# Designs tried in a protein design chat: VHH binders against BTB/POZ domain-containing protein At1g01640. Part 11

Target 1, 207 residues: BTB/POZ domain-containing protein At1g01640, of Arabidopsis thaliana (Mouse-ear cress) (q9lq95)
Amino acid sequence: MTEAEQKAAFLGGLVVSFKEQMHTDVLVKPGEEAPPIPTHKAVLAARSKVFRNMLDSDECKTSPEESITLPDLSHDELKSLLEFLYSGNLKAPYNQYRSLYLAADKYDISYLQDVCRNHFIASLSSRNVLDILELASIPCDTILKDAAINHIVKHMEEVVVPMKYETFVQRNPDLSVEITRAYLRETKAKAKDHGAPLNGNTRPRIW
Below, E stands for the ipSAE of ESMFold2; O stands for the ipSAE of OpenDDE; V2 stands for 0.75 times the mean of E and O plus 0.25 times the DockQ between their complexes.

## First folded at step 5 (VHH)

Design Q20 (from A3 with A98T T105D N107S Y108F; framework vhh_3k1k_2)
Fold by ESMFold2-Fast, scan of step 5:
Structure Q20 (fold): chain B 207 residues (1-207), chain A 121 residues (1-121)
Amino acid sequence: as target 1 above (207 residues)
Amino acid sequence: QVQLVESGGALVQPGGSLRLSCAASGFTFSSYAMRWYRQAPGKEREWVAGISSSGSTISYEDSVKGRFTISRDDARNTVYLQMNSLKPEDTAVYYCATKSYFRGDYSFDYWGQGTQVTVSS
């Protein structure tokens, strides 16, 4: 075992306290009608200033069982989020990444936002790029936005020909302008990189 | 009812400073990212600055970087745009905006009425 592997195994022991519900001191409720998930205040507070503030609130402290509610997450999404806070590893099905990405912004969990962003960038295709661009605009994520726009301008015909692009433009006129400007920058950059040689047809004096 | 009300627009000389405010009501302000846009006469509306719901992610359009600063005060449901070293090219109507979203694919844009900024001698 490498030192990095030994360290990961040692730190991974904390996930056991969550999975086996060892000495839990707070309940986290999903937005749907589902069982609350027991967890640890110290872990929530260490990973998110927003969670720290929620835990310090009178609403949490005076509840019959100290609890907080994350209304935008399902039970399974919430379980994925909580396990990530203990492990630093996101084990979630594809369909949960959108909710987890938005939760990362809302609850100020920068590393979760980075993990989700990297997943979206790695999965970019002409099929999903408009959805990913629209998603990136919600938390004002310029890194994900720029990656999505860059994909669109490199695959412009594939993206703009389908009817989906027309509905995207109607819904997002501001993003459509950004795409157009980016496309012009890309075409100018390509023209500059492949600039035609300037040939001087200067005729020598023959007398 | 979601409402955004911009204020602070004025006539200023080149090199001057101005602070715009956007007062929000009808939604949980602290849960939403806020953006500033501008529209000059005869031009399309362009994005200027954005701030995430937590305030941890802040972004600017290239032409305003180093001159403009976006900030938010969640206790007062207000987002601000501090504009320094103003140029004639900054003359525009400035708009405050936010997107609402639900779990799933839906998002809807809310816009204010705008506030006029004019930079001229």
Scores: ipSAE 0.113, ipTM 0.565, lowest interface PAE 5.9, mean pLDDT 85

Design Q21 (from A3 with S31D K99L S100T R103K T105E; framework vhh_3k1k_2)
Fold by ESMFold2-Fast, scan of step 5:
Structure Q21 (fold): chain B 207 residues (1-207), chain A 121 residues (1-121)
Amino acid sequence: as target 1 above (207 residues)
Amino acid sequence: QVQLVESGGALVQPGGSLRLSCAASGFTFSDYAMRWYRQAPGKEREWVAGISSSGSTISYEDSVKGRFTISRDDARNTVYLQMNSLKPEDTAVYYCAALTYFKGEYNYDYWGQGTQVTVSS
């Protein structure tokens, strides 16, 4: 094992304190009726300024069990989020990534947002690209948005022919304009390359 | 009723500054990403700046980077656009918009009525 691998294993070992509920000091509640998940204040505060502020609130401190609530997450999504805060590794089924991506923005966990973004970029297809573009627009994520628009421009016919695109246009007229402008920019770039003079309009070298 | 009310638009000289405000009511402001758009006469609406619900992710259209700053004050349910080094090409009606995704559902964008910014000598 390299030193970098040994260091990663050492730092990731803290996840055992979460899985075995060793010396937990706060409860985190999902938005649905489900059992709260015992966790550690130090980990939450170290990973998220938003969680740190929630933990420092009188509401949390005066509660009999000291708890915070994340109303946008199911119990399973919350468990995936909390485990990530200890391990730095996201072990979640594909259907949780949308909620976790938005939670990463809401609770200011930038590395989780990066992990989820990379998952979406790697999974981009003509079938999911409109949903991903719409999703990226919520946190104003230009990296994910640009990746999605670039995919649409490269696969324009596959994306715009199905009825799903008409529904997308009705819901997102502004994004539709951005797609059209991106397509025109790509078309002009290709036209410029094709129509460029053989000598680049520079002074002839031999005349 | 959901409402977004923009204010702060005015006539200003090139190189001047303006601060636009967008006051929100009728929804939980802190759950929404906020955006500024603009529309010049005879042109289509274009995106200018965006800020996520947490305030941690901020983005700008290339032509305004370094000149405009978006910020939010969730205690006052307001989003701001500070515009510096204004140019004649910044002349437009400026709109704010709110966008969210909650519990697996997209909420429709909410738009304000707009505020006119004119940059001329």
Scores: ipSAE 0.012, ipTM 0.442, lowest interface PAE 8.5, mean pLDDT 84

Design R02 (from S13 with G99A K101R T103S L104Y; framework vhh_8ghr_2)
Fold by ESMFold2-Fast, scan of step 5:
Structure R02 (fold): chain B 207 residues (1-207), chain A 120 residues (1-120)
Amino acid sequence: as target 1 above (207 residues)
Amino acid sequence: EVQLVESGGGLVQPGGSLRLSCAASGFTFSSYYAIGWVRRAPGKGEELVARINSGGSSTSYADSVKGRFTISADISKNTAYLQMNSLRVEDTAVYYCAAYRFSYGSFDYWGQGTLVTVSS
């Protein structure tokens, strides 16, 4: 094995302490009425300044069995988050990525936010792009926002014809203006490029 | 009762500074996704000028205020702040503190607002 692979396996071995609940010292509660998940304070504090502050709070210290609550996560989403903190690898079904992405921003876990962003960019389609654009606006994520807008302007007809776009415009008038301006920039850029012999036919368009 | 209470507004000359405070009661900042400052001027829509995540570590600003306004939070005191420098006449508005959970562009709780007037 490579040295990088050996290091990853060695560090990832801490997952066994989580999965087997070995020497846990804090309980983490999901937002729903579900069992708390035993975890390690040192791992939480090392991965998130926000978790460190929550653990240092009087609320955690005086709570029965020392616990913190992450109200925005289901039990399964919380398990995915906690396992990620130990392993650095996100193993989650597609439907958990939205909650995990927002949790990464809320709890200041920048690497988790990067992992989720990359997943969304890789999965962009005309079907999900409006949802992803709305999602990106919540943490003001310009990288994800720009990727989504670029997809929209390249697939404009596919995105604007469905009824879903009308609902999107009503909810997000500012984003709709940004899409329009981006489309105009793309259209003008294509018009300039069409002078090059390698970049299109020379026949006039009829509209 | 769940409440957000703003303070620190007032009359200031162009180029001046003000510091707004937002005190939360009946809930903790960690129970919400983010705290933001939203302003509304007469004849204009609402504008989110600054936000900070509930952990106090990630901030974002509207282009109109970048470099002039700074948002911060003291999570242990459940208080958020907006430091406003180099104020312009265009910054005249009622400033609201707002808290929201994971939702698209909506705030769960709003304060009563504090008036900021920038005038000679």
Scores: ipSAE 0.186, ipTM 0.562, lowest interface PAE 5.1, mean pLDDT 84

Design R03 (from S13 with G99R Y100G K101S T103Y L104S G105Y S106G; framework vhh_8ghr_2)
Fold by ESMFold2-Fast, scan of step 5:
Structure R03 (fold): chain B 207 residues (1-207), chain A 120 residues (1-120)
Amino acid sequence: as target 1 above (207 residues)
Amino acid sequence: EVQLVESGGGLVQPGGSLRLSCAASGFTFSSYYAIGWVRRAPGKGEELVARINSGGSSTSYADSVKGRFTISADISKNTAYLQMNSLRVEDTAVYYCARGSFYSYGFDYWGQGTLVTVSS
């Protein structure tokens, strides 16, 4: 085994404490009518200063069973989030990444934000790029937003020809203007690098 | 009642600095809210210049202010700040503190605004 593998195995003991509910001291409730999930205050506080503040609140301290509620997450999404806080590994189906990405921003779990962002960037396609751009705009994620716009600019015809783009423009006129300006910047940069003719010049074809 | 009260605006010379404060009452800074600074210059639309999640560490900035402005939040004081450095004439605007939901790009509560004038 490598030293990295040995270290991962050692740290895996904390995941076992969660899965087997060993010495839990707080309940975390999902937004739906489902059982609360027992967990550890120390882990929540270590991973999120927002959770630390929630745990330090009178609402949590004076509650009969000491609990916090994450109203924006389903039971399964909450399980994925909590397991990630112990393991540092996200094992979630594709359909949970949107909720987990937004939760990472809300609860200030920067590494979960990075994991979800990297997943979206790696999965960028002409089919999903408009959805990812809209998503990135919610937390004002400039890294994900810039990656999405860059993909659109490089695959402009594939993105703008389908009907989905017309719907996108109607819902997001400001983003559509931003895409247009980004496309113009890219076109001008390429024209300069490849020696395109200057203002008003006729562009003859050279065969 | 939710109130956001801005302070720290004023007249400053180009290249100068100002620190804006936003004191919140009627709610507590928590995981449920985003705080933003939005400006409106005379004859122009609204521009979101900086946003912070209510946990206080995830920040984003408009390209026009990146590297010059810093947003921060003090949860214990229930106050958000905008540190404005290397101010330019084009930064002249009324600056609003706003609270929003994390699940929407928009804001639902706004302060009265504080005027920042950058001129010689």
Scores: ipSAE 0.000, ipTM 0.261, lowest interface PAE 13.8, mean pLDDT 83

Design R04 (framework vhh_8ghr_2; at its last look DockQ between E and O 0.44; V2 from the best seeds 0.00; counts 0 for: pae E 17.4 > 2)
Fold by OpenDDE, look of step 6:
Structure R04 (fold): chain B 207 residues (1-207), chain A 119 residues (1-119)
Amino acid sequence: as target 1 above (207 residues)
Amino acid sequence: EVQLVESGGGLVQPGGSLRLSCAASGFTFSSYYAIGWVRRAPGKGEELVARINSGGSSTSYADSVKGRFTISADISKNTAYLQMNSLRVEDTAVYYCAKGYFTGEYDYWGQGTLVTVSS
């Protein structure tokens, strides 16, 4: 076994403690009528200040079962979240990423938010970019917004489709203005490039 | 507005060293961005010579420059650097700084700085 493998196995021990419910001391409840998930206060507190505060609250202390509730997550999403907290690896299906991303913001789990963000950025397409942009606007994620807007500008013809784009504009007028501004900037940059061949501010290049 | 401004280019003898700087504005260096140095030699195509996560956590180099060039980033200054040692005549090119994402796509480029290696 390589040293890296040994280390991974060692770190994996914490995940085993979660899966086997070894010495759990708190119940985490989802937002739906589903079973709570036994968890460790120490892990929750270590991964999130918000969870720490929740655990320190009178509500948690007075609860007969010492439990906290995450109302915005389904049981499956909660399981994914908790598993992530122990492992540092997101093994959730894609359909949970939106909820997990928002949960990461709400509960101040920056690493999870980053992982989800990276996934969104990597999976940007003309089909999903508007939805992702809208999602990014919720936590005011400038990194994700920027990535989405850049994608939109690059693929404006594919993104500005009837019905879908109009609906988006109606719901997100400010984002639409940002898109327009970005597009104008790009157009101007291209226009300048026709005059000076070396103006590096041209089209995104894939390397 | 995102801007990248390269500096540090010039004339150097073979075996010499140069340090290029890329001052970035309009965005903040983070692990989510990548900074690349791309060079274009006369009559040749573009070559990515080095890449760094703007958070400084990961670096990669072209084989042609590996062991000679070092890319780095100063987050506090929002500036990336390319230390070029043991320069060769074949390193002569316009060097561009580019901003991108971890996906490997670059969306912004600087104006470039000329590096000339000549005896």
Scores: ipSAE 0.000, ipTM 0.217, lowest interface PAE 13.0, mean pLDDT 87
Fold by ESMFold2, look of step 6:
Structure R04 (fold): chain B 207 residues (1-207), chain A 119 residues (1-119)
Amino acid sequence: as target 1 above (207 residues)
Amino acid sequence: EVQLVESGGGLVQPGGSLRLSCAASGFTFSSYYAIGWVRRAPGKGEELVARINSGGSSTSYADSVKGRFTISADISKNTAYLQMNSLRVEDTAVYYCAKGYFTGEYDYWGQGTLVTVSS
């Protein structure tokens, strides 16, 4: 085990204070009727400037129980988010990743957004890429959007032939234009990439 | 459009050092793209010598350069670097910066920068 892995395990061990509610000083409420979750202000503020501002608000400071509400999250999704803030490890069912990805954008938790984005990029397929592209447009995530569009361009026939693409175009005419333009640029880039010495068009795969 | 511009190549003696730079444009350098340095010696195929695939935190190296080369990235400048130390004649090649996705092929290549290691 590397020194970096040992340090990550040590820092992640603070999650015990969350799970056992040790010396908590704020309540975090989900968007549904469910028990509030005791949490630490220091962790929230350190991980999100948005949470820091919410905690500094007069509404939070003067309430009898000092609470903040995250209305877009279920109780289970909130628990997954909060645990992540302590440990840096996302232990959530994959069906929560869409909500957590959007919450990461809303609450400016860049590492959570990166973790969710990496999952979506790793899971890209011709079946899901249009859904992932639509998802990326909500927070205007250029990284995920670019990854999705490049996957579409590489698998253009497989993605555009099914009826799903026609429905996608109706919902997203501007993204459909971007896909078409990206395909043209990729086709021209492949044609021009022959200029490397001798066998420069040979492109290794990253595994 | 995606562009990768290499710099820092040149002539160096065995045992010397060079630092290559790869300035990227047309995409956001991030933890989700793989940036690699691929070299092509005369009469040989391409060899991936180093890559970085997570905002500067995840790296790998060919056995031929381990301990001598270090890849790094500066996200704020959208630039990747290859520090090459203890250079050998066998390191003589055109070095290309290449971009791919974490799980995909290298899709875009720079024009290349020549590194010559010679007495």
Scores: ipSAE 0.000, ipTM 0.136, lowest interface PAE 17.4, mean pLDDT 82
Fold by ESMFold2-Fast, scan of step 5:
Structure R04 (fold): chain B 207 residues (1-207), chain A 119 residues (1-119)
Amino acid sequence: as target 1 above (207 residues)
Amino acid sequence: EVQLVESGGGLVQPGGSLRLSCAASGFTFSSYYAIGWVRRAPGKGEELVARINSGGSSTSYADSVKGRFTISADISKNTAYLQMNSLRVEDTAVYYCAKGYFTGEYDYWGQGTLVTVSS
């Protein structure tokens, strides 16, 4: 193993303290009625300024068992989040990534947002791109939004022909305008790359 | 009691400035995903003009107000602000403080605060 790999393994060893509940000092509750998950204040506070503030609040300090609640997350999503805070590695099924991505924005965990964004970018397809674009617009994530729009303009026919696009346009008229403008930029870039002349007198009726 | 209370509206001339405040009571700021400002002008639909996450670090704005409005939050005081500069007649509306959800939807309660931009 390289020194970098050994360092990562050494730092990642803290996940054992979470999994085996070694010397825990705070309870974290999911939004559903499920058992709270014991964890460590120091880890939460080091990873999120929002968690630090929650832990310092009177609500946490006066609770019968010092606890905080993350109402947007299920028990399993919360377990995935907490393990990530110890290890820096996210091991979660695809269906948890939406909630984890938005939780990263809510709790100001920038690295988790980056991990989730990279996962969405790597998984982009004509089938999921409109959902991902809509998701990106919630926290106003320009990197994810641009990646999704870029995928749409490169696969325009696959995306705009299905009925799903019509409902998307009705829900997101401003995004549909951005897609149209991006498509014009893409066609101009392709014409330049292939040396094709751009003719302003030629208007494709596809618009 | 859990509530969001808007204040700071008034009459201002074009090019003027106003600062709106949204005070939260009876809950922690982090109980909401985001806080936003929604406006409604007579005869028009609702427009989300600005939002900020519960951590106070991530902000976004509608194109109509970008560069003129600034949203901020004081997490310790559970208070959000909307600094409105270079006001235009078309900014005339009732402004509501709204809470945002993971669905991307915003809801608001109360009467809002009226902003009138006129000569």
Scores: ipSAE 0.528, ipTM 0.791, lowest interface PAE 2.1, mean pLDDT 87
ESMFold2 (binder alone), look of step 6: mean pLDDT 82; pTM 0.822

Design R05 (from S13 with S31D G99T K101D T103R L104T S106Y; framework vhh_8ghr_2)
Fold by ESMFold2-Fast, scan of step 5:
Structure R05 (fold): chain B 207 residues (1-207), chain A 120 residues (1-120)
Amino acid sequence: as target 1 above (207 residues)
Amino acid sequence: EVQLVESGGGLVQPGGSLRLSCAASGFTFSDYYAIGWVRRAPGKGEELVARINSGGSSTSYADSVKGRFTISADISKNTAYLQMNSLRVEDTAVYYCATYDFRTGYFDYWGQGTLVTVSS
């Protein structure tokens, strides 16, 4: 075992405290009618200043069994989020990434937002790129937005021919303008890269 | 009763400043993903000018107001603010406060709005 592996194994005891509910001191409730998940205040506060502030609130302190509610997340999404806070590893099905990405922004968990963003960038396709672009506009994530627009301009015909694009334009006229401008920049850049006329100019000569 | 109440609008001269307030009743801002300010002027579509997530860590602005407007929120008071500086005639509109629920994908709980008129 390397020293890094030994350190990871040693710190892995914290994940066990969550999974086996060892000495939990706060309940975290999802937005649906489902059982709360016992958790540790210290972990929540260390990972998110938003959670720290929620835990310091009178609402949490006066609630029976001290609890906080994350109304945006289902029970399964919440479980994935909490496991991530202990482990630093996101183990979630594809359909949870949208909610987890937005939760990362809302609760100021920058590393989770980076993990989700990288997942979306790696999964970009002509089928999902408009949904991902629309999603990126919600927290104004310029990295994810630029990656999505770059995919669109490289696969323009595949993206704009389906009826889904017409619906997208109606919902997002500002993004459609941005796509058009990006496409023009891309075509101009490619023309420059592959060379302008090599000899003289085309204006009439004096002879 | 669940509602948002906007206030602070009025008549100001070009270059002036106003601070709009949005007070929530019947719910808390932490129940929603984000709070935003949407404006509507006659002859123009609705424009989202500013938003802040409920945790206060992320803000965004329309290009038309960037550098002039600042959104903030006091979550403990369930109040959001829009500080508007260097106002222009083009900023004349009714300003609405809205909450965004990312699970449903809709802005909800729009109030009655507050009128901002920028003229001499």
Scores: ipSAE 0.322, ipTM 0.654, lowest interface PAE 3.7, mean pLDDT 85

Design R06 (from S13 with S30T S31D G99R Y100G K101D F102L T103Y L104R S106A; framework vhh_8ghr_2)
Fold by ESMFold2-Fast, scan of step 5:
Structure R06 (fold): chain B 207 residues (1-207), chain A 120 residues (1-120)
Amino acid sequence: as target 1 above (207 residues)
Amino acid sequence: EVQLVESGGGLVQPGGSLRLSCAASGFTFTDYYAIGWVRRAPGKGEELVARINSGGSSTSYADSVKGRFTISADISKNTAYLQMNSLRVEDTAVYYCARGDLYRGAFDYWGQGTLVTVSS
């Protein structure tokens, strides 16, 4: 095993304290009526400045059992989030990635945002690219936004022919302008590579 | 009762600086809300110029102000700030502080606005 693999295995061992609920000291509640999930304050605070602040709040300290609520997450999404905080590995079905991506921004968990972004970039297709571009705009994620726009301009005909593009333009006129400008830049770059006149590289020396 | 109160607007010459403040009450910045600064010039629509998440660490800016404006938050004082540098005539607008939900990308509460006038 590499040193990086050994380190990952060693650090991943902490996930057993979460799965077996060993010496938990705080409850985390989802936004739905579901059982709270016991976890550890130290892990939450170490992974998120937002969680650290929530744990220090009077609301948490005076609750019947010290608890915090993440109202935007379902029970299953919350379980995926919490396990990630211990392991650094996201094990979640595809349908949780939108909520987890937005939670990563909201709770300032940069590595989770990177993991979710990489998943979206790897899964980019003409079918999902407009949804991903719109999603990227919520946290103003320029990396994901640029990746989505780049996919659109490389697959322009596939993206603009379906009626979904018309509704996208109506909802997002600002993004449609950015797509148009990006397409012009891409077209200009291709023209430089492929369209050279016969004697265009010869210039007069008069000055 | 949610309230956002802006201050710090005024008249400034091109190239000058202003610092806007937004004092929040009825919620905390560690709740599930983001804080944004939105401006509106006469005859133009609203423009989101800067946003900071509820934890105070993730920021974003409109291209028109990027590199010139800085948004920040003091969580202990429940106050957000907009530092505006290298001001231009086109920055003249009423600036609103607004509370938003990150998952919906929508602002649900707005302050009364503070006027910023950039002229010689």
Scores: ipSAE 0.019, ipTM 0.461, lowest interface PAE 7.3, mean pLDDT 84

Design R07 (from S13 with N53S G55S L104W; framework vhh_8ghr_2)
Fold by ESMFold2-Fast, scan of step 5:
Structure R07 (fold): chain B 207 residues (1-207), chain A 120 residues (1-120)
Amino acid sequence: as target 1 above (207 residues)
Amino acid sequence: EVQLVESGGGLVQPGGSLRLSCAASGFTFSSYYAIGWVRRAPGKGEELVARISSSGSSTSYADSVKGRFTISADISKNTAYLQMNSLRVEDTAVYYCAGYKFTWGSFDYWGQGTLVTVSS
């Protein structure tokens, strides 16, 4: 085993404290009517300054059982989020990534946002790219937005021919203009890339 | 009872400044993903000009207002603000305060709006 693998295994042992509910000190409630999930204040506060502030609030401290509520997440999404905070590894079905991506932005968990963004970029297809572009516009994620637009301009016919594109344009006129401008820039860039600069010395040589 | 109250609109000359405020009652900003300012000018569709995450940690702006408008919020008091500087005739619109629901991907709790008129 490499030293990096040994360190990962050692740090991953902290997940046991969550899974076995060892010495938990706070309850985290989902948005739906479902059981709260016991967890650790220290882990929440270390991973998110937003969670730290929520835990330090009078609202949390005066609640009958010290608790915070994440109204955006289902019980299963919340469980995936909490497991990630302990392990650094996201083990979630595809249908949870939208909520987890937005939760990462809302609760200021930058590494979770990076993990979700990388998942979306790796999964880009002509079928999902418009949904991903629309999603990226919500937190104004320029990295994910640029990746989605780049996919669209490389696969323009596949994206714009289906009826789904017409619905997208109606909902997102500004994004549709941005796609058009990006397509023109890409087309011009390819033309310039294949353009030959003048050969020869256009500057005076020294000696 | 749920309500949003926008205020701070008025008549201002080009290059002037206005500060809009949005006070919420009957619900909390933490129930939303983000709080935003949407404007609607005569003959134009709705434009989201600025938003701030409900935690207050991140902001974003439409290209048309970037560098001129600043959004801020006192989340604990359920109050959001839009500082508008270097106002242009094109900024003339009714400005609405809205919350963005995480699960729906759409705006909720539209206020009555406040009119901003920029003219000489």
Scores: ipSAE 0.237, ipTM 0.602, lowest interface PAE 4.4, mean pLDDT 84

Design R08 (from S13 with S60Y K101E T103R; framework vhh_8ghr_2)
Fold by ESMFold2-Fast, scan of step 5:
Structure R08 (fold): chain B 207 residues (1-207), chain A 120 residues (1-120)
Amino acid sequence: as target 1 above (207 residues)
Amino acid sequence: EVQLVESGGGLVQPGGSLRLSCAASGFTFSSYYAIGWVRRAPGKGEELVARINSGGSSTYYADSVKGRFTISADISKNTAYLQMNSLRVEDTAVYYCAGYEFRLGSFDYWGQGTLVTVSS
């Protein structure tokens, strides 16, 4: 086993304290009516300055069981988030990634946002690219946005011919303009890369 | 009772500066997804000019204000700021502080607005 692998295994061992609920000192509540999840203040505070501030609040300190609430996450999504904070590894089904991606931005967990972004980029297709582009606009994520737009301009016919694109344009006129400008840049770049002339200049015919 | 309260608007000459403040009451910054500044000029629609996430580390700016405006947040005071430099006549608008709601995917909580007039 490499030294990097040994370090990862050593650090990942802390997840057992979460899974087995060893010496927990705070409860985290999901948005739905479900049991709170016991966890550790030190882990929350180390991973998110937003969580640190929530834990330092009078609301948490005076709560009957010392608890914080993450209203935007289901119980299972919250479990995935909390396990990630201990292990650094996201083990979640695809249907949780949207909520986890937005939670990463809200709670300022940059590495989780990077993990989710990379997952979306790896899964880009003509079927999901418009949904991913809309998602990226919520946190104003330029990396994910640019990846989505790049996919659209490379697969333009597949994306813009279906009726879904008309609905997208009506909802997102600014993004539509950005796609059009990106497509123009892509076509000009292709012309330059292949040595094609950018301006038509026909040789004069001699009579 | 959840409120966003704006302050700092006023009359300023072209090239001048103003700092807008948005104070949250009845909640903490962590209860919003993000805090943004939206402006509405006479005869124009609403424009998102700047936003900052609840943690204060991720910012966005509209191209019209990039390099001139700076958004920041003091999480401990639950207050967001918009520093506006090199103001132009075109920046004349009512500026609203707005909280972005995660579940709704939209700005849900709005302040009353503060008027910024850039005029000689």
Scores: ipSAE 0.251, ipTM 0.597, lowest interface PAE 4.4, mean pLDDT 84

